# VH-VL binders against Coenzyme F420H(2) oxidase (fprA): the designs that were tried, part 17

Target 1, 148 residues: Coenzyme F420H(2) oxidase (fprA), of Methanobrevibacter arboriphilus (b1a7s3r263to410)
Amino acid sequence: VTIVYDTMHYSTQKMAHEIAEGIMAEGYDVEMFFLHEDERSEIVKSILDSKAIAIGAPTINDEPYPSIGDLMYYLKGLRFERTGIKRKAVTFGSMGGKGGTPASLGKDLGEYGFDVVDTCEVYYVPDEEENKACFKLGQKLVEEAKKI
Key: E = the ipSAE of ESMFold2; O = the ipSAE of OpenDDE; V2 = 0.75 times the mean of E and O plus 0.25 times the DockQ between their complexes.

## First folded at step 9 (VH-VL; framework fv_dargistotug)

Design n1 (from g2 with heavy chain D28Y; at its last look DockQ between E and O 0.96; V2 from the best seeds 0.00; counts 0 for: pae E 2.7 > 2)
Fold by ESMFold2, look of step 9:
Order: C-alpha cells, then sequence, then structure tokens
Structure n1 (fold): chain C 148 residues (1-148), chain A 120 residues (1-120), chain B 106 residues (1-106)
C-alpha cells in the first residue's frame, strides 16, 4: 500500500501515520511519501506497484493544496483503467474552514480508474476518536484491496 | 490509564516450561503491538520479538525462533510468552512493552517484569 | 539484525558533570533511535525518541542528537537521580538494543 500526502501544520501527516498503523495492523507493508521531500517519479512507481493507495492533503483557503493537484494531473495521464486492475483508494485531509479536499480528490481518482472506498476529513487536528477512524480507514483499505 | 501487569515470578527446573502473562488495560489492545524483552541478571536488554495483537502473527528476533512462543488472548487483552525446554541461561527478567505497529515507534509503556529462575 | 555499539559500557561521574554516551549502528537507521533509563529493579523508562525528541516529563538536562549511524545522549548537568543504566534502541528493523551504559557516582 502506498500513502502519499502533503500537509500544513502536521494534521494531515498525523492522519497519514494513523492510516499506516491500520494497514500494518492487518499485516501489510506500507510505503509513505511526503510530496515536499520525495521524488514524484518514485511516488508514481510505488502507486503503479500497489493495489491500494491513500492520498491526503489539507485544504488551504478552502481550496486543495497545489502540489497535490500536480500529482493528480500526472495520475490522470497514466490511464490506470487500462491496467486491468481496479486499484482501491482512500482520501483524507484536514481543514481549517470549508474543507472538501478529500471528496474532490476521491472524485478525480474515480475518474482516473481507482475504486475510492472511503474518505476521511477532520477539522484542524484529529482527536483520539478521529485517530481511531483513520486507523480503521487503513484497515478498510486493506480489506477492500483483498477483493482484487 | 494505560497499564501492563505481568504474572508473578517463577522458579523452574531445567527442561520444564513456563508461561508468562501480560495483561493490558486502559487502551484498545489491538491498536498496539506487544513486544517481549529479556534481561539476564546483570546484563543488558534483549529484544525478543513482537506479536501483532490484531492478527496474532509473531515476529521473533534472531536467537529466539526456537523455544520461545508468543501468543495472545484478545478477549482478556492478554499477551503470553511461553518458554519450553528451559535452560539455566533462560534465567532472566522478562518484560512486555507496547509499541505502535510501524517501525520507528518507541516502547512507551512497559510491564513490571517477571523473573524466571531456572536452577537444578 | 542491526547491531548497536554503545560506549562507554561504564562511567563514573560526579554530580554536576556533563555526561555523553554514544551509540553507533552497524548500518544507517535515519533517526529511528530511542534512549531509555533503567534503575535497579525497575522497568526501563523512555527518555528520548526519534533520536532527539524529549519524552514528556523528562528533564531538559537530557538531550539527544545524531542521525544515520552515530547518536549521542547528553546529560548537561548530572543530578543524583540520574545514576542509572542507559540504553539506546534502534527502531528501524528488529528493534535491537545497545549494550547499555552504567553511570555511577565517582
Amino acid sequence: as target 1 above (148 residues)
Amino acid sequence: QVQLVQSGSELKKPGASVKVSCKASGYYFTYYAMNWVRQAPGQGLEWMGWINTNTGNPTYAQGFTGRFVFSLDTSVSTAYLQISSLKAEDTAVYYCARSRYTHGYWFDYWGQGTLVTVSS
Amino acid sequence: DIQLTQSPSFLSASVGDRVTITCRASQGISTYLAWYQQKPGKAPKLLIYGASTLQSGVPSRFSGSGSGTEFTLTISSLQPEDFATYYCQQLHSYWTFGGGTKVEIK
């Protein structure tokens, strides 16, 4: 499983780590990428090698964070629907206002050939119950990926 | 609040077996992995391995793949360490300690330790 | 397994001294290193995680540094309650411990 995220104020990073915990709890490995620090070609390679992905970004000024947009545009061009595998996906993120980034990313991934099984969005910083929801999201992603 | 309570000390003869328990409370048991750590008298800490409390799948450190068995009973939030064919060199304090599942995460809570003494 | 070489194995120091303990890994482990303090008859206590992040409730005289293969734990001004054994632990793969450093009163 491949997790790609961008973050402001560490909230989305906390969510990404908790999702990874849920995946690992089900006995599966995870590769994590932070868009500001990792090479885009390595991220895409990991996604191509994965049956399941999690993509997360914060909402800034009630709009998606720009660097995620660049990745999503690249993924659109790869035409994942042609691979014969309906990869599973989840989206996640934190918001300080209107929000909606996870839903928007999910709609785009669906168009690109992914089966988006769920989304998770929190206000500012995840609390203990929201952390558990992220953990369960990771578990759900694995369970859905096993259906491939 | 988080607590790990281990079973009491054991005095055993070589060739016997022992089962050490570690009962967890104050947190969601399957949310964390359970680790086992050995410390022989006057010696350092040795990581023995861990068990995935969600799947029950153990991972053993080098040197602990034989006579040492990790198990669990999730209905009572308890992890177990069983040592068979006990040798004098198994005399040690055995600790349980929890961690998150991913690498890079530290052991934040420890059991009090269980002394197992093996002598003829 | 990743081997951790901890040095010194033993040191004798006075209250107020600056103490430095080192931990060397047999391969790169990024910052996946923790430090523990253990007093006789007690379970280890976490001091530092992520090589340099101080655990809540740990006095600021404790500090950690390093990445890759070389790491240090520093006690800036040794206090009477700091006489204990200190262990490093790598958390990259198979969570091995260093051999320990016993800090005693001179």
Scores: ipSAE 0.433, ipTM 0.788, lowest interface PAE 2.7, mean pLDDT 86
Fold by OpenDDE, look of step 9:
Parts: structure tokens; C-alpha cells; sequence
Structure n1 (fold): chain C 148 residues (1-148), chain A 120 residues (1-120), chain B 106 residues (1-106)
């Protein structure tokens, strides 16, 4: 499973880690990428080798965080629908206002050939219950991936 | 509050078996891995391995394969360490300790330890 | 496997002293290192994680630094309750502990 995220105030990062924990709890391996530090080519390679992915970014100015944009553009061009595998996906993110990034990313991933199974969004810093929700999101992703 | 409570001290003969329990409370048992740590008298801490509390899958550190078995009873949020064919060198305090599943996380809560003494 | 070497193994100090303990990793572990304090007959207690993050409730006289292969735990002014054994732990590839450093009363 590949997790890709960016973050502004580490909230989305926390979410990513909780999702990873959920995945790991199910006995699956996780490869996590932080957009600020990792190369897109490596991320894409990991995604291609994965049956499931989690993509997360915060909302800024009522839009997904800009850094996620170039990744999504990259993914769009790869035509995952041609790979013969309908990969499972979840999206997640934090927001300080209207939000909507997870839904937006999910819509795009769906168009790119992914099966988006669920999303998780939190307001500012995730609380304990929200962290739990993210954990469960990771578990759900694995459960769905097992169907492939 | 998070608590890990271990079973009491054990005195065993060489060749015998022992089963140490670690009962967890105050948190979601399956949300955290359970680790086992050995400490021989006057010696340092040795990570023995961990068990996935959700799947029950154990991972043993080098040197702790064969005679050491991690198991669970999730219905009572309890992890177990069984040591068979006990040797004198198995005399030690054994700790259970909670961690996350991924790397980068520490042991934030520990059991009080269980002394296992192996003596003729 | 990643090995951690602590130095010194034993340290004699007095109350009020500045104490520094070193932990060296056999390979780079970034900041995936934790420090624990253990008193006789007690379980280890987490002091620092992520090489430099102080655990909640731990006195500010404790601090951690380092990255890669060299790490240090510092007690700025040793208190009576600080006489104990300290262990470093790598969190990079599963978990392993250093050999420990016993801080004794001079």
C-alpha cells in the first residue's frame, strides 16, 4: 500500500500515520511518501506496484494544497485504467475552513481508474476519535484491497 | 488510563515451561502492537520481538526463535509470552511494552515486569 | 540489524552536575531514537523520543540531540532522583536497545 501526502501544519501528516497504522495492523506493508521530500517518480513507481493507495493533502484557499496538484497531474497521464488493475484508494486531509480536498482528490482518482472506497477529513488537528477514524480508514482500504 | 499488568514471578526448573501474561487496559488493544523485552539480572534491555495484536502474527528478534512463543487472548486484551525448555540463562525480568505498528514509534507504556527464575 | 553503543557504561556524578550520555548507531537512523530511564526494580520510563522530543511530564533538565549515527542525552543539572540507568533505543528498523549507562552517585 502506498500513502502519499502533503501537510501544512502536520495535521494531514498525523492522519497519514494513523492510516498507515491501520494498514499495518492488518498485516500489510506501507510505503509512505511526503511530497516535500520525495520524488514523484518514486511515488509513481510505488503506486504502480501497489493494489491500494491513500492520498492526502490539506485544503488551502478552498482548494487542495498545490503540491498535490502536480502529482495528480502525473497520475492522470499514466492511464492507470490501462494497467488491468483497478486499484483501491482512499483520500484524506485536514482543513481550516470549507474543506473538500479529499472529495476532490477522490473524484479525480476515480477518473484516473481508481476505486475510491472512502475518505477522511478533519478540522485542524485531528482529535482522538478522528485519529481512530483514520486508523479504521486504513483498515478498510486493506479490506477492499484484498478483494483484488 | 493505559495500563499493562503482568503476571507474577515464576520459579522454574530447567526444562520446564513458563507462560507470562500481560493484560492491557485503558486503550484499544488492537490499535497497538505488543512488544516483549528481556532483562537478565544486572544486564541491559533486549528486545525479543512483537506481536500484532490485531492479526496475532508474531515477529521474533534474532536469538528469540524456537523456544519463545508470543500469543494473544484478545477477548481479555492479554498478550502472552511462553518460554519452553527453560534454561538457567533464561533467568530474567520480562517486560511487555506497547508500541505502534510502524517504525519511528517508541514504547510508551510498559508492564511492571515478570521475574522468571530458572534454577535447579 | 542495527546496533547501538552507549558511552560511558558507567558514570559517577554529583547532584547539580551536567551529565552527557552518548549513543552511537551502527548505521544511519535519522532521528528514530528514544531514551529511557530505568530505576532498580522498575520498568523503563520513556524520556525522549524522536531524538529530541521530551515526553510529557519529563523535567526540562532532560534533553536529547543528534541525528544519523550520533546521539546524546543531557541532564543539565543532575537531581537526586536522576540516579538511574539510561538506555537509548533505535526506532528505525524494528527496535533495539543500547547497552545502557548507569549514572551513580559520586
Amino acid sequence: as target 1 above (148 residues)
Amino acid sequence: QVQLVQSGSELKKPGASVKVSCKASGYYFTYYAMNWVRQAPGQGLEWMGWINTNTGNPTYAQGFTGRFVFSLDTSVSTAYLQISSLKAEDTAVYYCARSRYTHGYWFDYWGQGTLVTVSS
Amino acid sequence: DIQLTQSPSFLSASVGDRVTITCRASQGISTYLAWYQQKPGKAPKLLIYGASTLQSGVPSRFSGSGSGTEFTLTISSLQPEDFATYYCQQLHSYWTFGGGTKVEIK
Scores: ipSAE 0.710, ipTM 0.893, lowest interface PAE 0.6, mean pLDDT 95
ESMFold2 (binder alone), look of step 9: mean pLDDT 93; pTM 0.950

Design n2 (from g2 with heavy chain Y32R; at its last look DockQ between E and O 0.24; V2 from the best seeds 0.00; counts 0 for: pae O 8.8 > 2)
Fold by OpenDDE, look of step 9:
Structure n2 (fold): chain C 148 residues (1-148), chain A 120 residues (1-120), chain B 106 residues (1-106)
Amino acid sequence: as target 1 above (148 residues)
Amino acid sequence: QVQLVQSGSELKKPGASVKVSCKASGYDFTYRAMNWVRQAPGQGLEWMGWINTNTGNPTYAQGFTGRFVFSLDTSVSTAYLQISSLKAEDTAVYYCARSRYTHGYWFDYWGQGTLVTVSS
Amino acid sequence: DIQLTQSPSFLSASVGDRVTITCRASQGISTYLAWYQQKPGKAPKLLIYGASTLQSGVPSRFSGSGSGTEFTLTISSLQPEDFATYYCQQLHSYWTFGGGTKVEIK
C-alpha cells in the first residue's frame, strides 16, 4: 500500500500515519511518501506496485494544497485503467476553513481508474476520535484491497 | 497513565515453550497495535512484528515466522508472545511496545522487558 | 527490507563533549527516522522522531538532522546520564533498527 501526503501544519501528516498504522495492523506493507521531500517518479513507481493507495493533502485557499497537483497530473497521464487492476484508494486531509480536498482528490482518482472506497477529513488538528477514524480508514482500505 | 507490564523472567530448556505476557492499561487496548521487539544479550533491537489488538491478526517480521506466535486476551488487555521449540539463540529480552503516531511513527510506550533464557 | 547502519558502533567520550552518531539507510526514507536511548536493563526511550523533532521531556542538548539516507543524532554537551546505547529506527516501511551505538565513558 502506498500512502502519499503533504501537510501544512502536520495535521494531514498525523492522519497519514494513523492510516498507515491501520494498514500495517492488517499485515500489509506501507510505503510512506511526503510530497515535500520525495520524488514523484518514486511515488508513482510505488503506486504501480500497490493494490491500494491513500492520498492526502490539506485544503488551502479553498483548494487542495498545490503540491498535490503535479502528482495528480502525473497519475492522470498514466492511465491506470490500462494496468488490468482496479486499485483501491482512500483520500484524506485537514482543513482550516472550507474543506473539500479529499472529495476532490477522490473524484479525480476515480476518473484515473481507481476505486475510491472512502475518505476522511478533519478540521485543524485531528482529535482522538478522528485519529481513530483514520486508523479505521486504513483498515477499510486493506479490507477492500483484499477483494482484488 | 499508559503502562505496559510484562511477565517475569523465564528459564527454559531447549525444545520447551514459553509464553510471555504484556498487560496494557491506561488506554484503549484495541486501538493501537502491539509490537514485539527482541534483544539478545549484548545485541541490538530487532522488530519481531506486531498484532492487531482489535482483530487479533498478527504480522511477523522476516526471521520470526513459525515458532513465534502473537495472541491476545482482550478481556484483560493483554498481548502474548509464545515461542515454541526454544533454542539457545532465543535467549534474549523480549519487549512489547505500543505503536503510536502523531508527527510520525514511533514506539512511545514499552514494557519493562522479559528475559527468556534457554539453556541445557 | 530497509537496513540501517549506525556508526560508530562504539564511542568513547567525556562529559561535556559534543557527540555525533550517524545512521545510514539502504534506501531513501525521507525523514521517517527515530532515535532511541537505552540504558542497561531498561527499555528503549524515544528521543527524536521525524528525524529532527525532539520528544517531549527530552533535553534540548539532543538534536537530530538529516533526510533521505543519512541521519545524525547530536548531543551538544554530553552529560553523565547520557552514557547509553542509541538506536536509530526507520519508519518508512514497517520498522527496522540500526545496530546501535554505545556511548561509553572515556
Scores: ipSAE 0.014, ipTM 0.598, lowest interface PAE 8.8, mean pLDDT 91
Fold by ESMFold2, look of step 9:
Structure n2 (fold): chain C 148 residues (1-148), chain A 120 residues (1-120), chain B 106 residues (1-106)
Amino acid sequence: as target 1 above (148 residues)
Amino acid sequence: QVQLVQSGSELKKPGASVKVSCKASGYDFTYRAMNWVRQAPGQGLEWMGWINTNTGNPTYAQGFTGRFVFSLDTSVSTAYLQISSLKAEDTAVYYCARSRYTHGYWFDYWGQGTLVTVSS
Amino acid sequence: DIQLTQSPSFLSASVGDRVTITCRASQGISTYLAWYQQKPGKAPKLLIYGASTLQSGVPSRFSGSGSGTEFTLTISSLQPEDFATYYCQQLHSYWTFGGGTKVEIK
């Protein structure tokens, strides 16, 4: 499973790590990528080799964080609906205002050929219950991916 | 209030077996992994390996793949370390310690330790 | 398997002294290192993680630094309760502990 995220104040990073915990609790390996530190070609290779992905970004000025948009445009061009495998996906993120980035990313991934099984959005920093929700999101992603 | 409570000290003869328990409370047992750490008298800490508390799959450190068995009883939120064919060199304090499943994280809660003494 | 070498194995110091303990890894581990304090008969207590991040509730006289293969734990002004054994732990590939450094009263 491949997790790709960007973050503004480490909140989305904390969510990514909790999702990874849920995935690994189910016995699956995770490759994690931070958009500002990792090369896009390696991220795309990992996604192509995975049956499941998690994509996260914060909302800035009521808009999705721009760095994720570059990756999403690239994924759009790959036409995943034509690959014969319907990869599972979740989206996640933190917000300081109206939010909506996880839902927007999920809609786009669905159009690109992914089966988006759930989303998770948190105000500012996840509390303990929200951390457990992210853990369960990771478990759900694996549970759905096993159906492939 | 996370707590790890281990079973009491054990005095054993060479060739016997011992089973150390580590009961967890204050959190959902399968939310975190469980590690075992050995400390021989006057010596440093040795990581023995860990067990996935959700799947039950153990991972053993180099040197601990033979006589050492990690197991679980999730119905009572308890991890176990069993040591068979005990040798004098197995005399040590054995700790359980909680960690995340992913690498890069430390051990946030420790049991109080269980002294196992192997003596003729 | 990543080996950690701590130096010194023992040191004697007085209250108020600045104490520095080093930990050297056999290969690069970025900042994936933690420091623990252990008092006799007790389980280890986490002091520092990520090489330099102080755990909540740990006095600010403790600090950590380093990356790659060389790391230090510093106690800026030693207190009576700081006489203990200190261990480094690598977090890069599963877990490995250093051999320990016992800090004794002079």
Scores: ipSAE 0.514, ipTM 0.805, lowest interface PAE 2.1, mean pLDDT 86
ESMFold2 (binder alone), look of step 9: mean pLDDT 92; pTM 0.930

Design n3 (from g2 with heavy chain T53P; at its last look DockQ between E and O 0.90; V2 from the best seeds 0.00; counts 0 for: pae E 2.6 > 2)
Fold by ESMFold2, look of step 9:
Structure n3 (fold): chain C 148 residues (1-148), chain A 120 residues (1-120), chain B 106 residues (1-106)
Amino acid sequence: as target 1 above (148 residues)
Amino acid sequence: QVQLVQSGSELKKPGASVKVSCKASGYDFTYYAMNWVRQAPGQGLEWMGWINPNTGNPTYAQGFTGRFVFSLDTSVSTAYLQISSLKAEDTAVYYCARSRYTHGYWFDYWGQGTLVTVSS
Amino acid sequence: DIQLTQSPSFLSASVGDRVTITCRASQGISTYLAWYQQKPGKAPKLLIYGASTLQSGVPSRFSGSGSGTEFTLTISSLQPEDFATYYCQQLHSYWTFGGGTKVEIK
């Protein structure tokens, strides 16, 4: 499973790590990428080799963080719906206002050929229950990916 | 408050078996991996391996792939270390310690240790 | 398995001394290293994780540094309660420990 995220103050990074913990708790490997530090080609290669992905970004003024936009644009161009595999996906993020970034990303991924199975969104910094929700999201992603 | 409470000390003869328990409380047992660490008297710490409480699958360090068996009972949040065919060199304090599942995570809470003494 | 070598194995120091303990890994482990303190008859206690991040409740006189293969633990001004054995642990794979460094009262 491939996790790709960007973050403003590490809140989305915390969520990504909890999702990874849930995946690992199910006995499966995870490959994590932070958009500001990892090579775009390695991220895309990992996604192409994966049956499940998790994509996360914080919300800035109720809009997605710009770096995720670049990746989403690239994924749109790859036409995953034509690969014969309907990869599973989840989206996640933090918000400081209205929110909605995970849902927006999920809608886009659905149009790009992914089966978006769930989302996780938190206010500012995840609390204990929200961390558990992210953990469960990782477990759910694995359970759905096994159906491929 | 997170606690790992281990079973009491054991005095055994060579060739016997022992089963050390580690009961977890104060957290969701399936959120963390459970590790076992050995420390012979006056010696350093040896990581023995870990068990995944979610899947039940153990991973053993080199040198611990034979007589040592990790198991668990999630219904009572308890991990077990079983040592068969005990040898004098198995005399040690055995610790359980929790970690997260991904690499790079430390052992934040430890059990108090269980002394297993093997003497003829 | 990744081998960790601690240096020194033993040191004698006085209250107020600055002490430095090193840990060398047989291969690169990024910053995936932790430091533990252990007193006789007690379980180890986490001091430092991620090579340099201080665990909550640990005095600020403890600090860690390093990445790759070379790591240090520093106690800036040794206190009576700091006389103990210190272990490094790599967290990259298979979670091995260093051999330990015993710090005793001079």
Scores: ipSAE 0.433, ipTM 0.777, lowest interface PAE 2.6, mean pLDDT 85
Fold by OpenDDE, look of step 9:
Structure n3 (fold): chain C 148 residues (1-148), chain A 120 residues (1-120), chain B 106 residues (1-106)
Amino acid sequence: as target 1 above (148 residues)
Amino acid sequence: QVQLVQSGSELKKPGASVKVSCKASGYDFTYYAMNWVRQAPGQGLEWMGWINPNTGNPTYAQGFTGRFVFSLDTSVSTAYLQISSLKAEDTAVYYCARSRYTHGYWFDYWGQGTLVTVSS
Amino acid sequence: DIQLTQSPSFLSASVGDRVTITCRASQGISTYLAWYQQKPGKAPKLLIYGASTLQSGVPSRFSGSGSGTEFTLTISSLQPEDFATYYCQQLHSYWTFGGGTKVEIK
């Protein structure tokens, strides 16, 4: 399973880690990438080798965080629908006002050939319950991936 | 509040078996990994491995394979450490400790420890 | 496996002293390091995680620093209750502990 995220105030990062915990709790391996530090080519390679992915980014100016844009553009061009595998996906993100990033990313991933199984969005810093929700999101992703 | 309560001290003969319990409370047992740590008298801490309370899958550190078995009873949020064919060198305090599943996280709660003494 | 080497193994100090304990990793572990305090007959207690983050409830005289392969735990002014054994723990690849540093009263 591949997790890719970016973050502004570490909220989305926290979410990513909780999702990773959920995935690991199910006995699956996780590769986590931080867009701010990691190369897109490595991320894409990991995604290609994964049956499931989690993509997260915060919302800024009522849009997904810009850094996720180039990744999504990259993924669009790879034509995952041609790989013969319909990978499972979840999206997540934090927002300080109007959200929508997870839904937006999910829509795009769906168009790229992924099966988006769920999303998670939090306002500012996730609380304990929201962290648990992210954990469960990771578990759900694995459960769905097992069906492939 | 989070608590890990371990079973009492054990005195065993060489070749015998012992089973130490660690009962967790105050949190969702499946949300965290359970670790076992050994400490021989006057020695340092040794990570023995961990068990996944969600899947039941154990992972053993090098040197703790074979005679050491991690198990669970999730219905009572309890982890167990069984040591078979006990040796004198197995004399130690054994701790259970909670962690997360991924790297980067520490052992935030510990059991009080269980002394296992192996003596002829 | 990642090995951690603590130094010194034993340290004698007096109340009020500045104490520094070193932990060296056999390979880079970024900031995936924790420090524990253990008193005789008691379970270890978490002091520092992430190399430098103080655990809630731990006195501010404790601090951690370092990254990569070199880490330090510092007690700015040793208190009577600080005489104990201290362990570093790497959190990078599963978990392993250093050999410990016993801080004794001089």
Scores: ipSAE 0.862, ipTM 0.932, lowest interface PAE 0.5, mean pLDDT 96
ESMFold2 (binder alone), look of step 9: mean pLDDT 93; pTM 0.947

Design n4 (from g2 with heavy chain N57K; at its last look DockQ between E and O 0.84; V2 from the best seeds 0.00; counts 0 for: pae E 2.2 > 2)
Fold by ESMFold2, look of step 9:
Structure n4 (fold): chain C 148 residues (1-148), chain A 120 residues (1-120), chain B 106 residues (1-106)
Amino acid sequence: as target 1 above (148 residues)
Amino acid sequence: QVQLVQSGSELKKPGASVKVSCKASGYDFTYYAMNWVRQAPGQGLEWMGWINTNTGKPTYAQGFTGRFVFSLDTSVSTAYLQISSLKAEDTAVYYCARSRYTHGYWFDYWGQGTLVTVSS
Amino acid sequence: DIQLTQSPSFLSASVGDRVTITCRASQGISTYLAWYQQKPGKAPKLLIYGASTLQSGVPSRFSGSGSGTEFTLTISSLQPEDFATYYCQQLHSYWTFGGGTKVEIK
């Protein structure tokens, strides 16, 4: 089972890594993709071949990041609810101000046909407990994906 | 305090078997993978493979796929190395060492080593 | 497997000397390399990870550098307690150790 996620921020990158560790602890490999570092066609192909995804985006100074919106718009257009499989998803991110991006992304993914099983949001950089929460989030994502 | 404590030295005859234990303490056992490393007398370090402490699935390095078995007892945070059909060439110190699950991570804590001597 | 070649295999130096140990990989491994110190009868001890990052508690006289296929461990001023064998380890594809460099104090 291939699991795909995205990260664009150093703190968010640390969270993505811990989620990947949790997924690998459950015995599954992870395909990691970073916006602006990876080709979008490869990201979309990996998502289409996956039963589970993790989407991460930072929130800083309440500024939205257009690249995340572009990906989310593309996922909306694929109409995942029509595939007959409700893929599992988690969202995550770091905040430097208001926050709330993981919850917002989760709401959007739910509308796009994903079963969003949990979210994880940290302030600035993750501490030890927050790293463990991300690890557990990866484990939970796999556990839920096995139910498909 | 993170600690890996291995079982004591063993003296065995060719053809026998041995089971080396590595008891972990001071951390969440399943948060890290467990590796086994061999060092023959006067020789360098040789990675034997690792075991996923969450699933119990072992991965063996090339050359260690037959007589070497990794296993766990997670209820006591302990990893095991069993060597069957012992040969004189198996005489070595065997170390356990922990790592994260991804291959890009180092071995930050090591057991003290277990000397297995195989002699006729 | 990725093979690591350490040089020299043996080195004799005086207290205060600058010591450099080289590790060459058979293929590119980016910065996925660690260095270990092993004293006789003891388990290896991590010194450097990520090619250049010092492990906590390791004296600053130790430093690492390199990327790709060529890496170095440097001891800026050798101390009596630095008598040991030093191993590099690649972290790129599973794990492989170099053959070791024994450092003796004159």
Scores: ipSAE 0.456, ipTM 0.782, lowest interface PAE 2.2, mean pLDDT 85
Fold by OpenDDE, look of step 9:
Structure n4 (fold): chain C 148 residues (1-148), chain A 120 residues (1-120), chain B 106 residues (1-106)
Amino acid sequence: as target 1 above (148 residues)
Amino acid sequence: QVQLVQSGSELKKPGASVKVSCKASGYDFTYYAMNWVRQAPGQGLEWMGWINTNTGKPTYAQGFTGRFVFSLDTSVSTAYLQISSLKAEDTAVYYCARSRYTHGYWFDYWGQGTLVTVSS
Amino acid sequence: DIQLTQSPSFLSASVGDRVTITCRASQGISTYLAWYQQKPGKAPKLLIYGASTLQSGVPSRFSGSGSGTEFTLTISSLQPEDFATYYCQQLHSYWTFGGGTKVEIK
């Protein structure tokens, strides 16, 4: 499973880690990528080798964080629907006001050939319950991936 | 409050078996992995491995394969360490400690330890 | 496997002293390092994680620093209750502990 995220105030990062925990709890391996530090080519390679992915970014100015747009554009061009595998996906992100990033990313991933199974969005810093929800999101992703 | 309570001290003969328990409370048992740590008398801490509390899959550190078995009873939120064919060098305090599943996380809660003494 | 080497193994100090313990990793572990305190007959207690983050409830006289392969635990002013053995732990690839540093009364 590949997790890719960006973050502004570490909230989305926290979410990513909780999702990873959920995935690991199910016995699946996780490769996590932080868009500020990792190369897109490596991310894409990981995604291609994964049955499931989690993509997360915060909302800024009522839009997904710009860095995620670069990745999404990359993914769009790869035509995952041609790979013969309908990969499972979840999206997640934090917001400081109007949200919508997870839904937006999910819509795009769906168009790119992914099966988006669920999303998780939090306001500012995730609380304990929200962290748990992210954990469960990771578990759900694995459960769905097992069907492939 | 989070607590890990281990079973009492054990005195065994060489060749015997022992099973140490670690009962967790105060949190979702499956939300954290459980680790085992050995400490021989006057020696340092040795990570023995961990068990996935959700799947039950154990992972053993180098040097702790074969005679060491991690297991669970999730119905009572308890992890077990079984050591078979005990040797004198197995004399140590054994700790359970919870962690997260991924790297980067620490052992935030520990059991009180179980002394296992192997003597002829 | 990643090995951690602590130095010194033994340290004699007095109350009020500044104490520094070093932990070296055989390979880069970023900031995936924790410090524990253990007193005789007791389980280890988490002091610092992420190389420099103080665990809740731990006195501020404790601090951690470092990244990569070299890390330090510092006690700015040693208190009577600080005489104990300290262990570093790498969190990068599963878990391993350093050999420990026993801080004794001079």
Scores: ipSAE 0.839, ipTM 0.927, lowest interface PAE 0.5, mean pLDDT 96
ESMFold2 (binder alone), look of step 9: mean pLDDT 93; pTM 0.944

